# VH-VL binders against Probable low-salt glycan biosynthesis epimerase Agl13 (agl13), part 4

Target 1, 156 residues: Probable low-salt glycan biosynthesis epimerase Agl13 (agl13), of Haloferax volcanii (d4gu69)
Amino acid sequence: MPNIHDVEVRDLQVNADQRGHLVEVFRSDWDEYEIDPEMSYYSMTYPGVVRAWHRHLEGQIDHFVCPKGRITVGIYDDREDSPTQGELDTFVIGEHNQQVIRIPGDCWHGFKAIGDEPSLLINYPTNLYDYEDPDEERIPYDDDRIPYDWNAEIHG

## First folded at step 1 (VH-VL)

Design M11 (framework fv_mavrilimumab)
Fold by ESMFold2-Fast, scan of step 1:
Structure M11 (fold): chain C 156 residues (1-156), chain A 121 residues (1-121), chain B 111 residues (1-111)
Amino acid sequence: as target 1 above (156 residues)
Amino acid sequence: QVQLVQSGAEVKKPGASVKVSCKVSGYTLTKLSIHWVRQAPGKGLEWMGGFDPEDGKTVYAQRFQGRVTMTEDTSTDTAYMELSSLRSEDTAVYYCATHYYGSWSYPFDYWGQGTMVTVSS
Amino acid sequence: QSVLTQPPSVSGAPGQRVTISCTGSSSNIGAGYDVSWYQQLPGTAPKLLIYGNSNRPSGVPDRFSGSKSGTSASLAITGLQAEDEADYYCQSYDKSLSGYVFGGGTKLTVL
């Protein structure tokens, strides 16, 4: 169960047979999505690489899916007047745990590729990317205002 | 409209350090990836390091590791590049350069006017 | 030497076409990283001419075009004008160096 208000997780249906599998990653008739995505893109990230922290302030919602490899998704709520201000959520998703993580863009967010193979991330944001004036903010992945250590060892 | 304004020319002795500033105006520093590029007299452009938007951290070119530090003060929208243990071959024009954070092409679309650093005895 | 190789100079007459090459390797252009091109007029900071191999920023004339093939990229300038006299630099990312790399620069002379 997510800690942060408006962070949502959808389990994806993996339809597998002797030939492989097929996974639907977005449908416009999914009830939890009040605003439809306007684009999709993918990125490939090598093991150990962190891509954080990002934020959007103009209403963009991101949806992260990891169809290949494995990532840890981190989300931190620093929104003033949020009922969950100060909360942090982390999720591990990948080829063997197929989920969509819905991320309110005005929360800080990012991910780290884990495991021994490159990770493929699909994002389908609700806003088109504007190359001339992107709604993108960043702070370093190790910025102390967010109490999360991407490089900490995980046990158990 | 993004503008980058750099600090004025510096003259330093070998072994000293220099700290060049780059003030961002017309935009917010946290929406930009700041990089530093130098150019020795009559020579080409050389990337020194910058904020890597893919990694979320500042990365330095290996040649400058241990001698360069790049920092940002978001309260004043100012980026800094400090180079220590100066040598005569560090005489160059130093540029800050940037584009909007999250640009998938990562071009250096906006450049400061450059800061001449002269290292002489 | 620069990681990306450019000819040190090229020349042409007004109205002609010139091409500036940028030769990389499997760790940069050949690995699929985009190529950008910069123009540096005497005494000025560099200016972005081409990004993402072939795209022009607002305000760059269509006389400037970029292309990429294999481990190399090319900048073409058509309808040469005296104002095009400048140094031109290609740029990419190199995975072996984990950083950005520039070509050595090409001085364009308009006769």
Scores: ipSAE 0.000, ipTM 0.601, lowest interface PAE 10.6, mean pLDDT 86

Design M12 (framework fv_mavrilimumab)
Fold by ESMFold2-Fast, scan of step 1:
Structure M12 (fold): chain C 156 residues (1-156), chain A 122 residues (1-122), chain B 111 residues (1-111)
Amino acid sequence: as target 1 above (156 residues)
Amino acid sequence: QVQLVQSGAEVKKPGASVKVSCKVSGYTLTKLSIHWVRQAPGKGLEWMGGFDPEDGKTVYAQRFQGRVTMTEDTSTDTAYMELSSLRSEDTAVYYCATGKYTSGWTYYFDYWGQGTMVTVSS
Amino acid sequence: QSVLTQPPSVSGAPGQRVTISCTGSSSNIGAGYDVSWYQQLPGTAPKLLIYGNSNRPSGVPDRFSGSKSGTSASLAITGLQAEDEADYYCQSYDKSLSGYVFGGGTKLTVL
């Protein structure tokens, strides 16, 4: 269960047989999609690469799906008047844990490709990307205002 | 909309440092990724560094690593590029530019400053 | 030597079509990184002409178009005008260098 207000996780149904699998990644009749996505795109990220921290200030909601590879998604709530201000959520998603992470764009967010192969991220934001005036604020991935270390060792 | 205004021409001796400024107006600096590109007289464009989405922070081209420093002062909406240990081959026009990324996570440079001529001579 | 290879010059007559190539490798264009194009008039800063392989910024006429295939990209200019006489640069990202790269530039002469 997410800590941050309006962060939502949907498990994706993997329909598999000897021919492969099929996964629906978006349906407009899913309950959490009261604001419909306006576009979708994908990116490939090589292992060890971090893409963080990003924030949208004009109401954009992002939806992250990782159909191939593995990523760690990080989200930090620094919103004024948020009931969960100061909270951090992290999720590991990928081909062996297929989920949609719904991200309020005004929370800081990003991801790191983990594992031994490139990761494919699909994002379907609720706002069209405006190439002339993108709604995107950035700070360095190691900014000390966000108490998260992308390079922390994981022990088990 | 966005306007980048750079500091004036500089003449430096070999071994000195130069610090070029780039003042941003028409947009907030915190929403922009500033990159630096230089061009030697009669030569092509060479990327020096800027915010890199792959590393999530300022990255310098390998050739300049260790002698270039890129900083920002958000209170004055001004970006800076300092190049140290100047050599004659550093004589060039230095540009600041705003970077935007495509949906393919590749930066392109949409607004450019007017350029700052830096001459390194003895 | 540039990582992205462009012909040093290209020429055409007014009204004709020219194409400027940008040849990369598996570490840049071939790895899926987008290509952008810049026009530089003598004595001026570069101006963005095409971004993301084929997109035009506001104010760039549709006679300029970009395409990408495999490890290469190309800029096509139709209906050549005298004011198109300039240097043209392609630009992408190279994962082996972990940095952004420009082509060597192509001087377009309008005859």
Scores: ipSAE 0.000, ipTM 0.566, lowest interface PAE 10.9, mean pLDDT 86

Design M13 (from M11 with heavy chain H99Y Y100P Y101R S103Y W104S S105Y Y106T P107H; framework fv_mavrilimumab)
Fold by ESMFold2-Fast, scan of step 1:
Structure M13 (fold): chain C 156 residues (1-156), chain A 121 residues (1-121), chain B 111 residues (1-111)
Amino acid sequence: as target 1 above (156 residues)
Amino acid sequence: QVQLVQSGAEVKKPGASVKVSCKVSGYTLTKLSIHWVRQAPGKGLEWMGGFDPEDGKTVYAQRFQGRVTMTEDTSTDTAYMELSSLRSEDTAVYYCATYPRGYSYTHFDYWGQGTMVTVSS
Amino acid sequence: QSVLTQPPSVSGAPGQRVTISCTGSSSNIGAGYDVSWYQQLPGTAPKLLIYGNSNRPSGVPDRFSGSKSGTSASLAITGLQAEDEADYYCQSYDKSLSGYVFGGGTKLTVL
């Protein structure tokens, strides 16, 4: 269960047979989404690279899916009036754990590619990207305001 | 669209410092990752460093660590590269090169015209 | 002694095809990092020609194409024109150096 208010996780169904597999990553009739995505894009990130911390100020909600490779998703809630202010969520998703992470854009968020191959991230945000004035605030991935260490060793 | 305009040519003596500027127009500096690449006469391209949005920090190539400082003035949309303790081997054209933040970190979409820095006694 | 190895020169006649190789190692291209290509005309700044191994920026003709296999990449130029005479540089990222690396450059002569 997520710690942060409005962070949601959906398990994706992998439909596999002799030919390979098929995974639906978004359907507009999924009831947990109040606002439908307006676009989708993908990015490829090399092993060990961290892409954090990002925040959107104009109501954008992001949805992260990792169909190839493996990533750690980090989310930090510093919203002034949030019931979960100060909480942090981390998720490991990828080929062996296919999930959608719904991220309220006004929380700080980012991800790190882990493993030994490039990771493919699909994002389907609720707002169209404006090339002339992107809605994106950034701070360093190691900013002390967020109590998370992307380089910490994870023991299983 | 995006334009990078660099300061003019410089002639310096060994041991001096040089500060090259790169003014951004047609886009906001804070939405770009600015890097610096040099090219000695008749030689290839050499990356010196730049702002890495993945790290949220300025990173420098090992060869230049301790000698180079890269800064930005957001009020004037201008980036700077200062190289100290100049040697004759630092004679080169210095380019600022950039990509919009959010790109994979492997390419440069836009380049300044270059600034020739000559180090001679 | 560039980290990425390119032939110093290649040549071709107008209308012909030429390829420029870029050989890396396990710390860069072999580690999965993308390859970009730049064209530099005499006295000018480099211009992005190919990024992400095989993608063309707007305005770059289809005559230019990129490919990658293992630790190497290749730039192919078809239908050679006199205006293609320039220096060509490959570029990637090297994890051992924690930085960007360029090939030594290839001078293309159109005969």
Scores: ipSAE 0.000, ipTM 0.516, lowest interface PAE 14.6, mean pLDDT 85

Design M14 (framework fv_mavrilimumab)
Fold by ESMFold2-Fast, scan of step 1:
Structure M14 (fold): chain C 156 residues (1-156), chain A 123 residues (1-123), chain B 111 residues (1-111)
Amino acid sequence: as target 1 above (156 residues)
Amino acid sequence: QVQLVQSGAEVKKPGASVKVSCKVSGYTLTKLSIHWVRQAPGKGLEWMGGFDPEDGKTVYAQRFQGRVTMTEDTSTDTAYMELSSLRSEDTAVYYCATVSYYYKTSGPWFDPWGQGTMVTVSS
Amino acid sequence: QSVLTQPPSVSGAPGQRVTISCTGSSSNIGAGYDVSWYQQLPGTAPKLLIYGNSNRPSGVPDRFSGSKSGTSASLAITGLQAEDEADYYCQSYDKSLSGYVFGGGTKLTVL
C-alpha cells in the first residue's frame, strides 16, 4: 500500500508470551534480490521531536524499525525520473505495529516520535556511514518543498 | 577526506572590514556545515557562527550578530567570513572547521579544521 | 569569558597520568550534550582528540580517554609523553545560547 515507488513495508512477527516478546528485525534471506544492509544502529528520540528531512544521494537504502515507543515515518518522493514523483507516504510504527519500512535514500525521509514515551529507532542502511565523506543531505523539517506538516493537530 | 585551506594573514586598521576565505577540497561544500571559531592571542576558542543544516540558514553567536557575515561560493567550493567595524579586540586567529553531526552522539564536534588566518587590528 | 571551566594548567612527568576537568552547567553538559576534546600544539590549529564524550578518531592513541558525569567531563592522559605538551580544550553545545561553547583551555606541561 505505499504510494511511492520502491517504498516497501514488511510486517514483523511478534513472538510473545507471558515473559515478553522476541521480534526478528532482519534476516539475510528476507531480501535475496536486493542490496544487503552493511551496518545497523539505533537512536532514542524523545516525544515530540522531529528528525527530518534527510536524503542520501549515493544509493543508500534505509530500513526503519521501531521496537519501542511509536513514530510517524514520513517519506517524500522528489526524484526526477520517478513514476511517483510528488507522492508522500506516512507510516505509524512502534510496539503495537511492528513493521520494517524500506526507504529509498534518494527520497526525502524523516520521523517524529509520538506518544508519551521515548521511541527507539533501529536503522540498517545498505551503506556504511563514512565519517570523512557522509552521504547526507538535509533540509528543514518545515521546508516548503515538501507539502507535509509534522505539527498538524491530530483529531479523533 | 575533507581538507580546509584558509587565506593568508591580514593587517587592518580599526573600523575596517576583513574577509577570510576557507577553500574546501575532497568533498561537496553544499553537504558540509562550515563554522568559524576564533582565538585571541593567549586566550581560548570562541565560536562565531556557521551553517545550521536543520534550519537551512547561517546562525551567528549573539556577540557577533550585526558585525559578521558568513557566505559560500559553491562554484569555487569556498566559504567566507567577513567581520566589519574591526576593533583591537578582534585581533585573533580565525579558523574555519566542519561541524559533524553523527547519529550516535548528542552533540556535534569540529573536524577537520583549517590552518587558521591571523587577523591583526592595529592603529 | 568561558562558559565551560577548565583548570588553567596541569603538569606531570613522563609516564604519569594526568586528568583535565571540564565543568559546565545545566544548559550544556548537564542538559545531556556530549563533550569533545581538542589538542592544540603551539602555532597549529586545534586537532580533534575525543568526540561524543569518549570516542577516539582514527590516529589518536588509546592512552587518551574521555568521560562525562553530571555537569562535568574529564580527559585522562596515561603514560604521559613529552609530545603531549599542548593546550587542551573541551567543547559542548549550550541550549540557552543556541550555540557551541568551549572551555578556557588547559596548558599541559610535561616536566
Scores: ipSAE 0.000, ipTM 0.523, lowest interface PAE 14.4, mean pLDDT 85

Design M2 (framework fv_mavrilimumab)
Fold by ESMFold2-Fast, scan of step 1:
Structure M2 (fold): chain C 156 residues (1-156), chain A 123 residues (1-123), chain B 111 residues (1-111)
Amino acid sequence: as target 1 above (156 residues)
Amino acid sequence: QVQLVQSGAEVKKPGASVKVSCKVSGYTLTELSIHWVRQAPGKGLEWMGGFDPEDGETVYAQRFQGRVTMTEDTSTDTAYMELSSLRSEDTAVYYCATDRYYGSGSYKPFDYWGQGTMVTVSS
Amino acid sequence: QSVLTQPPSVSGAPGQRVTISCTGSSSNIGAGYDVSWYQQLPGTAPKLLIYGNSNRPSGVPDRFSGSKSGTSASLAITGLQAEDEADYYCQSYDSSLSGYVFGGGTKLTVL
């Protein structure tokens, strides 16, 4: 269960055979979504690259899916009136762990492509992107306001 | 809307340094990546470097390494580009420009530009 | 020497179509990096015309379009108008240089 209020995880069904696989990443009849997406896009990120930290202030909810490669998703709650202020969530998703991560946009969020191959991220936000006045705050990935180290060594 | 306002024209002698400013309004500087691009009279655009918010570091084009310094003052929302050891071939209009990210990691390049600062290097 | 190659000039009459090419290599356009296009009117700063290979910012007419194939990109302008007379620059990212690169620019003359 996620630590942060309103962060949600949905397992995706991978329908696979000898030709490949098909995964539905959004359906309007999924009953856990309060607000429907207004657009979708994808990005490709090379191994080791971090894309963080981003925040939306006008009610946008993001939904991250990683259909190819592997990413670590990071979310930090610094919302003033949040019951989970100060909490951090991290998720590893990708080709081998197909999930949707629902992200309240007013939490800081980002991801890192991990593993040895490029990663694809699909996002389907609940708000249309406004090219003339984007709802996007950004701070550096290593900003000390967020107590998370994207470059930490992994042992185990 | 984002607006970038640059400092006025400069005339310098060879060997001097010049520092061009770029004041950001309509957004806070921490929400933008500022890049510097120059254009010699009658010539094309040349990228000099810019702040990469993903890495928290400024990246300079190889040919300007050691001569250029790009800094930011977040308290005044002002970016600076200082070029040292000026030569006559540094005569150019210098632009600041911003890229923005939309959706986590999505990229919209150089969508706003300053008006340009003419730097003339002559003896 | 620009890293991306554009023709130095192109011309057309009002109402015609022109295409401006931008040729890169395996370290930039061929590596999958997106192409942006900028319009520069005499005495002004460049203006973003196309980004992400084919997307138009708000306020850019649909007679401007971009495309990408392999190591090259193209800007197409249909229904040419006198006010389109300008310099046009393509831009991408180059992994071998670890930086942004521009084409040499194309001067569009409307006859």
Scores: ipSAE 0.000, ipTM 0.534, lowest interface PAE 13.8, mean pLDDT 85

Design M3 (from M1 with heavy chain G99S Y100P S101K R102Y W104Y G105R K106S Y107G; framework fv_mavrilimumab)
Fold by ESMFold2-Fast, scan of step 1:
Structure M3 (fold): chain C 156 residues (1-156), chain A 122 residues (1-122), chain B 111 residues (1-111)
Amino acid sequence: as target 1 above (156 residues)
Amino acid sequence: QVQLVQSGAEVKKPGASVKVSCKVSGYTLTELSIHWVRQAPGKGLEWMGGFDPEDGETVYAQRFQGRVTMTEDTSTDTAYMELSSLRSEDTAVYYCATSPKYYYRSGYFDYWGQGTMVTVSS
Amino acid sequence: QSVLTQPPSVSGAPGQRVTISCTGSSSNIGAGYDVSWYQQLPGTAPKLLIYGNSNRPSGVPDRFSGSKSGTSASLAITGLQAEDEADYYCQSYDSSLSGYVFGGGTKLTVL
């Protein structure tokens, strides 16, 4: 149950048998996706590494899937006049909790690889990456403007 | 609460220049996009220029290119609009207004100054 | 004149509904750029009434609503009141001009 307006979560179906498993990560006939992705890429991130904070200014929507490993996804809404301005959402997704997190790109977002093995992230954004003029704003992962601590201790 | 307070009314001769100021309070000037909009007597609103997130820089409307200069002094949180080579048809109320810096395709002006009347007499 | 076309005037009686149109083109509203609406009372600065096609700022009554279809947008005012008498302007972004554009304005008269 996301806090932030336009953040959405989709459960993915893991179809497994004695040969392994198969997970569909995107279909163009999924009803909640009215804007189709324009590309897809993946990254592998080692445990403890944070990749944050990113923002897109030209209407890009990101979709995060973690088919292997485990990540914490963080999203912060600082959009002026947003009905959910000031809200934070965090999600733990991975091999044992397979979901798509739909992220409005004009919210600050990022992720941290957790657990004890590398994490694979697939992103399928709605906009093509322009290598000469990328639509990407960045601030440090520990920037005080976002009230979220990626390095907070986990207890219990 | 964001407030924009503009300088007072001006009367100028044709060919002169005018520089209108806009003092921002309740927010940091570096976190806002400042725009200038004018309204001639009995006419509608006309955008003159401002920071355009689509272009990532200050952009001037074509009809004012070469005559208008928009600047900011972040140390005093004051924006300025200077219009040169004044003509009688430049007689208008000039407004400063803010927009959110990073709202793609939203392009709206959420706070407005009170306006500055500039009269150009020939 | 104006890149976005509005009727110069509309009128209605108290309690009625009025609609103000804003007609653009493929380089602005038709390209997907959002429409905002402003209310200007006599002798005052414009006030933001609707942004992002249909969103209301805090303090704007829900009897004001915005919509967008194709190359056009509309502002609807229901339960019309005397204090709604004002000039109304639509506004969008135009990619061919690389700038913001306003409609010519509509004078609302409450009969």
Scores: ipSAE 0.000, ipTM 0.471, lowest interface PAE 19.4, mean pLDDT 84

Design M4 (from M1 with heavy chain G99V Y100G S101Y R102S Y103K W104G G105W K106Y Y107R Y108G; framework fv_mavrilimumab)
Fold by ESMFold2-Fast, scan of step 1:
Order: C-alpha cells, then structure tokens, then sequence
Structure M4 (fold): chain C 156 residues (1-156), chain A 122 residues (1-122), chain B 111 residues (1-111)
C-alpha cells in the first residue's frame, strides 16, 4: 500500500497460454487514471544500474511497468503542502510481479535494475516531452536530500 | 530559457593557468549538468569533462586528467574550468554547455555558451 | 585524431539533398550509444540539430533528419539552402574512454 499521496499501484493481468502471454499495460477506461498518457517509451537497463532521481514540476504523471527483468522503484515526497511530505515508497516490480506504478511527477522518483538479467521499463507519461522547455529536474542518486540508499545490502 | 554567458578572452604565457567562467541564467545551476568543450583554431570539437548529475561527480577526459579542474559556485550560478600548465597547443575557444538528460538518458549538449578565446603565447 | 569519422567536406546545390556520415566503433555507436548532431556557423557556438539519433529540437526544420545503423550514423539535409553552409559534427559516448566523443567535422558548401 502506498504511503505517498497520489501514488497508486495496479496489478496487471497476465494472460498466458502455450503460445506465450499478453499483458495490457494501459486502458483509457481504468478509473484511477483521470488523465490519459500522451506518449510511451521503453528503456533497457543492466543489473545493478540506478536511474535516479528525477522530478517534473508541470503536472506530468509517470507510469512504470517492468515486463521483463526486475526493478526497485523509489519515490520520495518532498512536495510543499503535501499531506505525505517526507514519506518514501519503494516497490519491486517485474516479470514475476506485473504491476503499474503511478507516480506523481513532482515527487522525486527513479529505479534500480535488480536481479540477474537486464530489465525492460515501459513508461507512459501524461505529458509530451518539450525539448524547448524540458520539465525535468535531476539530482544524483545518492543526494543526501533523499533519505534512501539504493546500495543497501539485503541479507537472507 | 537557459542562457550561458562566459568570461572574456584571455592571453596567457606558457606554464600559466587560466580560469574560464560560465554564468547560468534562466535555470538553477544545481539542476544542470555543465560540461566543457574546446575547439582549436580551424579544428574540431574536443570534450574536456563535466558534471554527471546521475553519479554526482565530475568526470574529466583522459588527456586533461591532472591539469583541468571544474568547479561550481551555486551562490552565483557560475561554473568554472581551470586549465593549468598551459602550452601553445591549448590555444582554443573554450565552451561551456549543458548536457540534457531525459528519463535518465543522455539528450545531447543542448545549450552552449558563446565561447572564450584563450591564446597561449610567449 | 577524432574517434568518430566524418568526411571532411560535402557539397550540393540549392534544393538538393546531401548526407553526412559518421562512422564509429563497437565501444560507441556500435554499443548502442545515441548520436547527436551539431551545426556550427562561422564564428558562432555549435547548435544542437539532432539528438537521440533522429529527434529534432524545436525550431529545427524537418529538412534535417538523422539515422543510425550498426556502428554508423547519418545526417540527411534535403532542400539545401544557402544558410545551411556550416560545419556539422556528430557526437556520441564511448565506453572505453568513459567520455563523450565528437566526429572530426564536415564542412558543407552550398554551391
């Protein structure tokens, strides 16, 4: 269950048979999505690589799906006037846990590819990228303003 | 709109150092990745180094390692590139430029300063 | 010595098409790193013309297009105009050098 206001998680239905599988990653009739995506893209990331921290201030909402591999998604709320200011959410999604994570773009967010194979991330943001006036802030993955350690050990 | 304004032309003797400034306006310096590229007269572009915001560290091209230092003063939104032990071969126009990132991916050098001519002569 | 290889010059007449090649290796373009293209008019700073292999920044005419295949990239300019006369540079990232690399530049002459 998300801690951060407006972060939402949807379980995705995997329809599998002997020919393979099919997963719908977005439908415009999903009730929790009040604003439709304007584009979609994918990236492939090698195990151990962190892509963080990003923020959008012009109302962009991101939706992260990991159909192949496994990622940890990190989200930190430092928004002024947010009821959940100071909260952090982390999610592990991938081929064996198919979910879409809805991310308010004005929260800091990013992901790390984990596991032993490359991870495929699909994002479908609600705003087109404006090359003349890009709505993208970036700070280092280890910036002390966010109390999260991407490199923390997980022991058995 | 992002604007990069560089310091004026410099004439230096061999063995001296030069410090070129790059004043950022229209955006906060801390949210930008500033890189430095030089161009000798009649020659091509050569990347010297810059700040990688994803790693939080400054990276220098191998041939400049040990004699180039890139710093930032966030209180004045100004980036600096200092090159030491100057030789005649360092005579060039030095540019600061921003490296665009989108979704964690490189987007090119999207804004450039006007350039600073550094002449090294005895 | 540039890491990415471009022809030193190309020429065309107004209204014609020219292409400028950019040849890399397995450690840069061949490794999947994106190619950007820059236009440099005499006496001015370079201007970003193409990024991410084929994307145009706002204000760049659609006569300019980029493509990438294998270890090489190309910039195509259609409907040549006198104001296109400039130096053009390709640029990528090289994993063996851990840094950004530029081509040697191509001087476009509009006859």
Amino acid sequence: as target 1 above (156 residues)
Amino acid sequence: QVQLVQSGAEVKKPGASVKVSCKVSGYTLTELSIHWVRQAPGKGLEWMGGFDPEDGETVYAQRFQGRVTMTEDTSTDTAYMELSSLRSEDTAVYYCATVGYSKGWYRGFDYWGQGTMVTVSS
Amino acid sequence: QSVLTQPPSVSGAPGQRVTISCTGSSSNIGAGYDVSWYQQLPGTAPKLLIYGNSNRPSGVPDRFSGSKSGTSASLAITGLQAEDEADYYCQSYDSSLSGYVFGGGTKLTVL
Scores: ipSAE 0.000, ipTM 0.532, lowest interface PAE 15.2, mean pLDDT 86

Design M5 (framework fv_mavrilimumab)
Fold by ESMFold2-Fast, scan of step 1:
Structure M5 (fold): chain C 156 residues (1-156), chain A 125 residues (1-125), chain B 111 residues (1-111)
Amino acid sequence: as target 1 above (156 residues)
Amino acid sequence: QVQLVQSGAEVKKPGASVKVSCKVSGYTLTELSIHWVRQAPGKGLEWMGGFDPEDGETVYAQRFQGRVTMTEDTSTDTAYMELSSLRSEDTAVYYCATRGTYSYGPKYYYGMDVWGQGTMVTVSS
Amino acid sequence: QSVLTQPPSVSGAPGQRVTISCTGSSSNIGAGYDVSWYQQLPGTAPKLLIYGNSNRPSGVPDRFSGSKSGTSASLAITGLQAEDEADYYCQSYDSSLSGYVFGGGTKLTVL
């Protein structure tokens, strides 16, 4: 169960037959998700690479899915008026643990590719990306204002 | 949203054929799996057959094999079910129904999501 | 005949819980094929209530839940209301018939 207010997790069903499998990753009738994402994009991240920390200030909500590989998603709530200010959530998702993570954009968030193969992240943000003036704040992945160590040892 | 509108009631003599239509609106027919289910008065639901547009495969229930033909006209988004050699026990309401909105996934995951209003076919002498 | 077996009737009082069973075999539910459930009010077309064993379509209240175990499935209805009086059908796929199969139906009476 998430610690942070407005972070939601949905387990996804992998339905397989002799032809392959299908996973529904976003539906407008899922009652804890934003209706009508404005776009979708994907990124490939090589093993061991961290992409953090990012924040959006204009109301964007992100929905992370990892259909290939494996990632650790980190979310930190430093919102001054949040009931969960100071809380941290981490999730391990990937092709063998299929979930959608709903991320309120005004929380710091990021991810690390773990395992030994590249990871595919697909995001369904609620806001369009403005290439000339993006709604994205960044701080270093090792910024000590966020009490999370991306380099912590992962046990086998 | 997706709607299925069926043709009107029919009265047929034993030995005749009947062809029921099912007009799809709110979505394209080629993205849907259309199935036909009948229900005799006061009885349960009986699957007759269906089409999977992903495979181009039409499958008929064994007891209707040789008597039923299911076709689609993609230019008018209309599906058809024709039942021949009618018998009195073929008197029933005939429904068309879709199997969810994602026809390309595993066929058995999705239920029959949207139903037509039904077409009463009466077979009498 | 019905390949999937349901009780012909079930009854309960308002506010109570009822469960409707759907018993299959190794060629259908036991082979891993998913179960859907339908509600049919008198004079109307069936309405999809549950798909993929336990998922609810938009607009179906959470009082309705589905489960599957071994060769059988169950529909549970909690907090019974008068408007729940209807016929209920389970449905799966049967590999020996190479086709979809419905249960015989269960008439729910709210007393």
Scores: ipSAE 0.000, ipTM 0.475, lowest interface PAE 18.5, mean pLDDT 84

